# VHH binders against q8el04, part 35

Target 1, 306 residues: q8el04
Amino acid sequence: MKSIQVQQLVEEFNLEVLAGEDHRERTITKSRTHRPGLEFIGYFDFFPMERVQILGKKEINYLHQLNEQERDIRIGNVVNYHPPCFIVTSDQDGLTYLKKYCHAEQIPLLRTKEATVDFMAKVDHYLTRKLAPEIAVHGVCMNVLGIGILIRGESGVGKSELAHTLLGRGHRLVADDIVVLKRLSHKTILGTHNDKNKEFLALRSVGLLNVVRAYGSRAFQDETRISLDIKLSKWEKDSLHNELEFETQYRDYMGVSVPSIEIQLQPGRDVAGLIEAAANNWYLQQQGYSAAEDFMNRIEWQDGDD
Short names: E, the ipSAE of ESMFold2; O, the ipSAE of OpenDDE; V2, 0.75 times the mean of E and O plus 0.25 times the DockQ between their complexes.

## First folded at step 19 (VHH; framework vhh_7xy4_2)

Design j5 (at its last look DockQ between E and O 0.79; V2 from the best seeds 0.00; counts 0 for: pae E 3.1 > 2)
Fold by OpenDDE, look of step 19:
Structure j5 (fold): chain B 306 residues (1-306), chain A 120 residues (1-120)
Amino acid sequence: as target 1 above (306 residues)
Amino acid sequence: QLQLVESGGGLVQPGGSLRLSCAASGFTFSSYAMGWVRQPHGKGLEYIATITGSGGSTYYADSVKGRFTISRDNAKNTLYLQMNSLKPEDTAMYYCAKDEEWTRSAFQYKGQGTQVTVSS
């Protein structure tokens, strides 16, 4: 199971450490945060103890209204479940009692100036990405017309060259050579780089090209949802693959089905243009339009009037 | 016909090392990225590592980063996985696969895999 350390949250969000500084190695395994409001009033049914606990104004104000004995009991009950950490939002003060318990139970107590709802959303977003199952594949990841595309093919087929052509047409590189895929949900695959290849395009005969330096910041995108899979193949004379496939093929990435198209590379063909066309077609399909269906309907209508 | 044969698995103590091999045949080995996946008993498939066809680029899952090394010898059509600092959590059946194949959730491994057991 994928996990991160509380220390990573501290660093990512520049959190202030109020208590438990020596225990930042504690692990986070859940991608959603939780506000333990009900738990402070003694309701623990379905308490997600493994989640990062966020203490907003509501929770802290409630605790401030309690007497010392009540606070001890209420805080103690929550802390005894040993969540990975507590984060206080909105730069709230008067947390001496929380510090005491967090220290005693070796749970990091952190603080941010950010508003509760906004901060939770950011943390959830971060954790979802960090804890997402991931794989790495060989290929090129591009954003074409706002659509994320994974381009695959045998080594030497010209994937990087194609990427370069697409860059020249105003599209964006996400990753070349190694593409990291992350499953964010049952329906969503994210493509990104492996940090080492960030902003780099490897071109045979030319070497490594930094696309941001060469073409500007608009030539690069850090990550993109993968909406289309494209396999590049060498043209084989006898391959019937030129038939208008009316049926959408799919490729499975970690349980997520991604529409897949195969493009045979033929001399003189505008493969970049085909990719753009594929992207546009995908977009139209998402809008509820199928060119194939429209075409078939038109044909059937003409045949019926005869 | 595409064939992948894994070997090198065994029983090791925690902290020990193993080197897995995967012999590939039936395709142009150097033209494809290769990877390792593992399946613990009763659990789903877990991605481990990827290496490009040329061997120039590698990627590792966080769970094995710093401990495992994926490599290949294209002249021998062989993929390797050097596993150091083994942990009980590394106990699994290990499979070699082409990148086009192991990305699938329902991947039917054509290979038999090699069992790695880490136990005190």
Scores: ipSAE 0.834, ipTM 0.948, lowest interface PAE 0.5, mean pLDDT 92
Fold by ESMFold2, look of step 19:
Structure j5 (fold): chain B 306 residues (1-306), chain A 120 residues (1-120)
Amino acid sequence: as target 1 above (306 residues)
Amino acid sequence: QLQLVESGGGLVQPGGSLRLSCAASGFTFSSYAMGWVRQPHGKGLEYIATITGSGGSTYYADSVKGRFTISRDNAKNTLYLQMNSLKPEDTAMYYCAKDEEWTRSAFQYKGQGTQVTVSS
């Protein structure tokens, strides 16, 4: 299980430390923040206490409206669940009982000047990136026409040469040889490099090529969402090819399904053009269009009852 | 037919070392990346490491980085995992996998695996 320390959060967002100063080594393992409004009024079912707790104007104003005895009790009840930390937004003050309980329970109490919604979005994004499960696969990751593509195939099949052809057409390299995949959500896989292979493309007959030096800064992209999986395979003369395929194939990465297409490397075939076509077709499908369904609907209409 | 045979597991004390082997046959070994994964008893599959076909690039899960080393001998069609500074949480069945096979949640093991048990 990946984790970060509260201190890393303090440093990243320049947070003021109001209590629990010696306990910033507490760990954060959840990528979403939480506002404990219901918990302050006493409803703890499904309380995500492992999350960073955000105290905005609504939470703080509610607590300020309580008499001191009730405020003491309600704050104590929430703090005693021992979340990793509390962060007060909008530079709010009047935090006597929060400081009391966070000090006593050794939980960092932090503050930011930023507004609640904007701050939560920034922290959620940061934590998602830092805590994402990751694996590595052999292949090439590119961004083609704005679409992230993972290109797989056995070593020597021509993946890096195809990547070079796509670079010459103005597309962007993310990673060659080893691609790091990070799962950002149940729907999203991010492809990136491992820092060691940043900007490099290995071409068997040429050696290492730095794509930024060869093609300029637009030839490289640190990361992309993986939207398509492309399996390159050797061309085999006796292979049967499906002229029409109506069912999308998928490749699973850490529980996330990614559409997958196989392309044989037939000599003379414009495989780079096929990759571009696949990217365009994926984009159209996200707009609700299927070329195969459209085509079949048109021929069915023409063959209809007279 | 593709075959992967894991070996080298056993019982070891915390802090100890083991070297796992995976003998591969039925495919051109050097043409494919290989990986190690593990399954603790009663738990899901856990990614460990990847090595490219040439052996030129490796990648490790954070939980094993610095302690485990993946390597391969393409002349012997054998994949290795050197495991140092072993901890009780490393106790699991260990499996090797060809290229893309370990990246799926429905991964079906090709070999029987090799058991690693870290206990004093």
Scores: ipSAE 0.435, ipTM 0.806, lowest interface PAE 3.1, mean pLDDT 87
ESMFold2 (binder alone), look of step 19: mean pLDDT 82; pTM 0.844

## First folded at step 20 (VHH; framework vhh_7xy4_2)

Design g1 (at its last look DockQ between E and O 0.76; V2 from the best seeds 0.00; counts 0 for: pae E 3.1 > 2)
Fold by OpenDDE, look of step 20:
Structure g1 (fold): chain B 306 residues (1-306), chain A 120 residues (1-120)
Amino acid sequence: as target 1 above (306 residues)
Amino acid sequence: QLQLVESGGGLVQPGGSLRLSCAASGFTFSSYAMGWVRQPHGKGLEYIAVITGSGGSTYYSDSVKGRFTISRDNAKNTLYLQMNSLKPEDTAMYYCAKDEEWTRSAFQYKGQGTQVTVSS
């Protein structure tokens, strides 16, 4: 299970440390933040204690309205679950009582000037990415017409060359050779580069090409959602895969099913064009259109009139 | 039939080193990226290292960066994992995997694995 330290949040968002400075090594394992408003009023049935706790104006104002005894009880109840840290937003003051408890329980208390909703969104986004399960695969990741595509195939099949052709047609490289995949959700895989190969395309006959330098900033994208998986295979003379596959095939990446197609590389064929066609087709399908279904319906209607 | 046979595991003290091997057969070894995954007892699979078919590029998880080295000998159809500075947290069953296979949620095409235990 992936984790980050509270220290990483402090650094990433330039948070002020109010208490628990020596305990910033505490780990965060959950990708979403939580506002413990209900918990401060005594409702704990669904308290996500492992989440970063955000204290906005509502929470702090509530606490300020309490007498000292009640405040101590309410704060104590939440702190006793030992969440990874508390972050106070909007640069709020009067936090002496929070500092006391956080110090006592060795929980970092942090503060930011940012507004609560905006800050939470940023942190959620950051944590989701940082804590996402990650794998690496061999292939090429491209963004074609706004659609993220993972291109796979045996070594030497021409993946990088294909990528180069696609670049020439105005598409974007995300990663060549090693593609890092991150599962952001049950339905979302993100493809990105391995830092080392950022902006580089490896062409066997040419060497390493920096695509940004060669083709401009539009030729590169840091990350893309993977919407389509494409396996390149060598053309085998006897395999008439001429059958219109009406059923969508899927490839599993860490539990996420990605539509998958296989393209056999035949001499003289425009493989880049096929990739573009595949991207367009995927887009149409997302809009609710299936060419295959439409075709089948037309055939059935013709047979019924005879 | 695709076969992967892992070896080289054992008991080692913290700070020690091990070298794992994976003998591959049943496919063109050099044409595929290979990787190592591990599974601690009672925990899920962790993908720790990948090497491309040519051996020209590698990837490491953050948990093993700087300590582990993946390599391959295509002439021998063998994948290696040099593990240095071993920690108790590295205790797991280690599996060799072909790139096309390890991405699946159900790790179906793995060998028997080799047990690595790091303990004082």
Scores: ipSAE 0.661, ipTM 0.888, lowest interface PAE 0.8, mean pLDDT 91
Fold by ESMFold2, look of step 20:
Structure g1 (fold): chain B 306 residues (1-306), chain A 120 residues (1-120)
Amino acid sequence: as target 1 above (306 residues)
Amino acid sequence: QLQLVESGGGLVQPGGSLRLSCAASGFTFSSYAMGWVRQPHGKGLEYIAVITGSGGSTYYSDSVKGRFTISRDNAKNTLYLQMNSLKPEDTAMYYCAKDEEWTRSAFQYKGQGTQVTVSS
């Protein structure tokens, strides 16, 4: 299970540390934050105490309306569940009992000037990214014309050679040989490198090439959203694989569907040019255009006019 | 016909070691990346590790990094998983996978798997 430390939140969001400063090594494993309103009134069923706890104006005002004995008890009961940390939003004050219990229970108490809803969205996004499930795939990840492309195929089929051709055309390498895929949501996969292969491209008979040193910093990109999947396959002489395909094919990566195209490696074929065309066609599809549908409509219109 | 035969599982004490093997046939083994996945009883499949066709590159899930080592012998058409510092949570049925099948949410294993049980 992936985790981050509370200290990483403090640094990322420039949080003020009000208590528990020696315990910022505590870990966070959940990607969503929680506001403990019900828990302050004594309802602890299914309390997600492993989440970062956010104290907005409603929570703090409620606590301030209680007499001191009740405030002491209710704050103590919640802090005693030992969540990873508490974050007070909107630069709120009057935190005597929160400081008391967070010191006693060795839990960081943090503060931000940001408003609650905006801050929670930022933290949820950050945690999602840092805790995202990840896997690896054998292939090449490129950014072609601003479009993230994952290129797959048998070992030795020519993936790294293709990547080098695309680099020569001004596109960017993300990863060669091993591509790390991170699932950020039900619709988003990021492709990146594994640090070991950062900036390197392995070319048969040439060896390792550092693409930044060879082509400059613009030749490399740390990560990209995977928008298009490309399977490179050996050419078959049967014309069945050359027919025009009108239906979009998809490949599943951790439950995320990515459009997929198979490109056969015919001798003399400009495969890099086909990749560029596929990226441009995908971009047009995001604008509501389908070349295949447009073509089919034109054929049906002319046939209907005969 | 493509076949993957897993072996080497068994009962082992916490902290112990096991080495799993996967014998492959029916395809050009060295042309494909291979991986290991596992399925704990009553739970979904979990990705463990991947190795490229040449064996030159590997990558591991966080749950096993530093404890497990994936390797292959292309002359013997065999994939391996060396498992050290075993924990009770490693108890599962282990399967090998071909051609990046471990990346899919709906993985259909090809072999019978091999059971690993870590218990005192």
Scores: ipSAE 0.440, ipTM 0.810, lowest interface PAE 3.1, mean pLDDT 87
ESMFold2 (binder alone), look of step 20: mean pLDDT 82; pTM 0.836

Design g2 (at its last look DockQ between E and O 0.81; V2 from the best seeds 0.74)
Fold by OpenDDE, look of step 20:
Structure g2 (fold): chain B 306 residues (1-306), chain A 120 residues (1-120)
Amino acid sequence: as target 1 above (306 residues)
Amino acid sequence: QLQLVESGGGLVQPGGSLRLSCAASGFTFSSYAMGWVRQPHGKGLEYIATITGSGGSTYYSESVKGRFTISRDNAKNTLYLQMNSLKPEDTAMYYCAKDEEWTRSAFQYKGQGTQVTVSS
């Protein structure tokens, strides 16, 4: 299971450490933060104890209104579940009682000046990305017309050359050779580079090309959602793959189904254009339009008038 | 028919080393990226590493980075995984896979895998 340390969170968001400085090695395994408002009032039925706990103005104000005895009980109840850390937002003060308990239970208590909602969103985003399962595949990741595309195929089939052509047409490179895929959700795969290959396109005859330096900053994108998978294959003379496949094929990436298209590379064909067409078609489908369905409907209507 | 045969697993003490091999047949080995995955007992499949067809590029999961090395000999149609500084957490069945296969959530590998056990 992928995890990060509380220390990484402290560093990423420049959090102030109020207590538990020696315990920043505690691990975070959940990508979503939690506000323990209900838990402070005694409701624990669905307490996500493994989540980073955020204490906003509501939570802190509530605690301040309690007498010392009640406050101790309420704080104790939450702290006893040993969440990875507590983060107080909006630079709130008067946290002596929290410091005491966090210190005693060796739980980091952190503070930020940021507003609660905004901060939570940032942390959630950060954790989702950091804790996302990831794999690395061979291929090219492009953003074509705003659509993320993973291009696969055998070594030497011309993926990088195709990427170069697409760049020339104003599209963006995300990654060449090694593409890191991250599952952000059950429906979302993110493609990115492996840092080493950032901004580089490997062309066999030319070598390594820095696309940002060559074509400008618009030629590169750090990451993109993968919306389409394209497999490049060599053209085999006898394979009548001329059948209009009306059914959408899917490829599974870590449990996420991505629409997949196979393009056979034929001499003289504009493969880049096909990729653009595929991207456009995907976009139309997302808008609720299916060309195949439309076509079939038209055929059926003509047969009925006969 | 595509065949992958893993070997080299065994029992090793913490801090020890093992070298896994994967013999590939039934496809043009050098044309495909290869990877290693592992499955601890009772747990899901975990990605370990990828190597491109030429062997020119590699990628590692964070859990094994700095300790494991993926390599290949295309002349021998063999994939390797050098595992150093082994930990009990590394105990698992290890599988090699072709790039197109190991991306799937469902374990559909044709190989039998090789068991690695790290125990004192």
Scores: ipSAE 0.826, ipTM 0.948, lowest interface PAE 0.5, mean pLDDT 92
Fold by ESMFold2, look of step 20:
Structure g2 (fold): chain B 306 residues (1-306), chain A 120 residues (1-120)
Amino acid sequence: as target 1 above (306 residues)
Amino acid sequence: QLQLVESGGGLVQPGGSLRLSCAASGFTFSSYAMGWVRQPHGKGLEYIATITGSGGSTYYSESVKGRFTISRDNAKNTLYLQMNSLKPEDTAMYYCAKDEEWTRSAFQYKGQGTQVTVSS
């Protein structure tokens, strides 16, 4: 859905425009750059032609060595895929023949003084951020013990009051009421505020609280990776009907699976403590530890398992 | 039984306006955030907008920001989408969604949707 124009790259990175100056409105929809070395020598399987194409020293030196008939074939085969633009790195020169092919095919040809690997990393980072899909959810986003959590639940269930309790225990607010979710990759969801709700927490009977003014700058964090999803529910009386699954539950956010836990707000229950425990457990799991596996292994010691 | 009924779609010229409605029943409407999504013919679902249960906060996708306005009337259990400056790219089937359903890639429609067609 999201795109940017080639002109936006030119402006962001101060790129020199060598050819195709009237076609800088061409759009870029892919977040990674590509070096078309294999394609220049004739191998096109999986050619990501929709990406920004980077021409480093290896690519340019190869093209410099070709005669005109070879260039017609090798360059022609690549430009006929009509990528959004080409960017020559390391301030390379001697590009008169290349300008001709790019002009003829109406493809911007650009140049930077920066070295290839460093430049590609900067462009990839820029495109990832600019092209990330965004949605919003109702909830609270916190960073608890370094772990990003999304707290959701019915309006009025007590999410903001829980957030305030967690603030008092030294954790950080990211967003209250509206949480903006950005999909940075197939496994990463970033939680942020929408600028309008930056630093604000809405509490019943108290009103709006600016958490930085109330608790200092350490109480707020502009963004966090979402690692845990917490659904808060109104308390209902205990019964066999309220049995919970033992398996890890997941919730899908734009195709990214996030572990999910439901917590009922029983009177007297230390919900903030449960959230801290969940964050700690997640941290241990990232180090390869599973309490369930550890426990089962201890039981197996009785059978001589080693 | 939960029901969401979308209405207000139609054929309109580029630059025109439409107002979509979503009548909700079978749940406490004001307790839940609501959203709009759309599906262009032959394409996947596209997120449009979110509004909180109280109506106090909204968020819009970049493709509609500044042109569309999401709102709700909790007394009438009705969600709205005011669509201005319509473009051919806005042509799609529009659905309302309860809670956080617009966050999932496997969205399950609750209503039949309402068709919006923008053609010159």
Scores: ipSAE 0.619, ipTM 0.880, lowest interface PAE 1.8, mean pLDDT 87
ESMFold2 (binder alone), look of step 20: mean pLDDT 83; pTM 0.850

Design g3 (at its last look DockQ between E and O 0.01; V2 from the best seeds 0.00; counts 0 for: pae O 8.4 > 2, placed apart)
Fold by OpenDDE, look of step 20:
Structure g3 (fold): chain B 306 residues (1-306), chain A 120 residues (1-120)
Amino acid sequence: as target 1 above (306 residues)
Amino acid sequence: QLQLVESGGGLVQPGGSLRLSCAASGFTFSTYAMGWVRQPHGKGLEYIATITGSGGSTYYSDSVKGRFTISRDNAKNTLYLQMNSLKPEDTAMYYCAKDEEWTRSAFQYKGQGTQVTVSS
């Protein structure tokens, strides 16, 4: 299971450490933060104890209204579940009672000046990305017309050359050679580079090309959602793959189904154009239009008038 | 028919080393990226590492980075995993996989695997 340390969170968001400085090695394994408002009032039926706990103005104000005895009980009840850390937002003060308990239970208490909602969104985003399962595949990841595409194929099939052509047409490189895929959700795969290959395109005849330096900042994108998988294959003379496949094929990436298309590379064909067409088609489908369905409907209507 | 045969597993003490091998047949080995995955007992598959067809590029999961090395000999159609500084957490069945296959949530085309046990 992928995890990060509280220390990484402290560093990423420049959090102030109020208590538990020696325990920043505690691990975070859940990608979503939690506001323990209900838990402070005694409701624990669905307490996500493994989540980073955020204490906003509502929570802190509530605690301030309690007498010392009640406050101790309420705080104690939550702290006893040993969440990875507490983060107080909006630079709130008067946290002596929280410091005491957090220190005693060796739980980091952190603070930020940021507003609660905004901060939570940022942390959630950060954790989702950091804790996302990831794999690395061989291929090229491009953003074509705003659509993320993973291009696969055997070594030497011309993936990088195709990427170069697409760059020339105004599209963006995300990664060449090694593509890191991250599962952000059950429906979302993110493609990115492996840092080493950032901004580089490997062309066999030319060598390594920095696409940002060569074509400008618009030629590169750090990451993209993968919406389409494209497999490049060599053209085999005898394979009449001329059948209009009306059914969408899918490829599974870590449990996420991605629409997949196979393109056979034929001499003289504009493969880059095909990729653009595929991207456009995907976009139309997302808008609720299926060319195949439309076509079939038209055929059926013509047969009925006969 | 695509065949992958893993070997080299065994019992090793913490801090020890093992070298796994994967013999590949039934496809053009050098033109495909290969990877290693592992499955601890009672747990799901875990991605470990990828190597491109030429061997020019590698990628590692954070859990094994700095300790494991993936390599290949295309002339021998063999994939390797050098495992150093082994930990009990590394105990698992290890599988090699072709790039197009190991990306799936369920490995359809895996070899028999080789068991690695790290125990004092």
Scores: ipSAE 0.832, ipTM 0.950, lowest interface PAE 0.5, mean pLDDT 92
Fold by ESMFold2, look of step 21:
Structure g3 (fold): chain B 306 residues (1-306), chain A 120 residues (1-120)
Amino acid sequence: as target 1 above (306 residues)
Amino acid sequence: QLQLVESGGGLVQPGGSLRLSCAASGFTFSTYAMGWVRQPHGKGLEYIATITGSGGSTYYSDSVKGRFTISRDNAKNTLYLQMNSLKPEDTAMYYCAKDEEWTRSAFQYKGQGTQVTVSS
C-alpha cells in the first residue's frame, strides 16, 4: 500500500506546524480529506479517521461557541481517534484545546492561510496523484494533438520508429520502452516515464536519442492522460482484421476502460497519419461532434432550402 | 499452446530468500514483456514487477522495490523473481504474466502459480 508522510504535506503546502512537530513521520494512505464537523458534535458513524482532517471556519467557530468544558470534551473525543494529522484553514486562531490534545496524542496540528474548499481541492489532488495505484507496461506513450496515446506491440514491431516519425511531425514523447500507468480515478489513467527513461527514445540503428536536444523542449512531456490505446501488429498479407470498421474496442487498465484500436504496419501505410486522425476523431467525439452527422445535416439543410 | 509454469515457492522464515521461476512455451518469449503478480489468500491481485522482452528495463511496485529482482533468460525461455528480505506480508500465490496481462482487472491465470509462505 502506497503512503506518504505528513512531513511531505508540510513541505508541499508550506504548512505552519502548531503541535506534534516530532511526529510528522506519520503516514497518510487515503487520498481524500475530511471535515470532522459531525464528529465534533458527537456523531462518529462512518468517521473516516484515516484521512487528513480539515478544520474550516464552521468547525472552529462551532467549537468556540461551546463552553470550556464542552470544548475540551468535544476536541478530545475527535483527536483520540488518532487521524494522521489536522490542518486548520484560513489562518484561524483560538486553538488551545486542539494544541493540547494533538501534543498529548502525538498528532501533527498544522495551519494554512488558504481558504477551506480551495485548500481541500489542492490536497485531494496531491494525495490522489501520490497514492495512485501504478503499474508499468512495455510500450511508447505519446501526446498527439493534445491527446494521450499508449502504443503497444511486440518488441521490434516498430513502436519507437513510429514515435520518432510522430516527433518529426511535431508531437510529444512521454515515455519509451517502459510506460508507467497511474490510476487517478475510475475514469482516468495517467501515463508517464520512470525518470530513468525521461526524454530518451531508443532507435534500433541509431541508438539513444534525447528528444529535447534533437527537437527542442516542446518534443517532450512529463505525463499525459491516456485517452487511446493502440496495438501495433505485423502485417500478414493473407489476413484481415478489424480496423475501426464495426464497433469501438476497449482495453481495461486497472478497471478503467480505454478505447483501443489495432493497426497493422502494412507497407506504404501512413500509420502516423492514422494515429493523428484517431486522436482528432476522439477529440471531436468528446464534444459530441460526428463528421458524418454534420455532413448529412448540411445535405438535408440544403435540400430543405430547395 | 501458450504455457506458463511457476515454481520455486515454499515455506520460509521472515528475512529469508526465495527464487521463483516461470517456464514459458508456445510463444516467442523474447519479444514479450513479462510480469509477476501475487494474490494473498482472500484478497485481490497485487502487481509486483515488469520486465521488457530484452530484459533491458524493469519496474517494481513500491511494496517490493529494493527487495525483489525480476530477471529473464531468453535462451531458456524462463522468467525469474528473486525475493530477498521476505516479510509475512509477502505470503501469497505468485503468478507470472505475459503481454501486459497484469494491467487488466480480470486477469486470467495461465499457470497454476507457486505458493510462498513467510512465517516463523
Scores: ipSAE 0.645, ipTM 0.886, lowest interface PAE 1.6, mean pLDDT 88
ESMFold2, look of step 20: ipSAE 0.631; ipTM 0.883
ESMFold2 (binder alone), look of step 20: mean pLDDT 83; pTM 0.850
ESMFold2 (binder alone), look of step 21: mean pLDDT 83; pTM 0.852
OpenDDE, look of step 21: ipSAE 0.013; ipTM 0.331

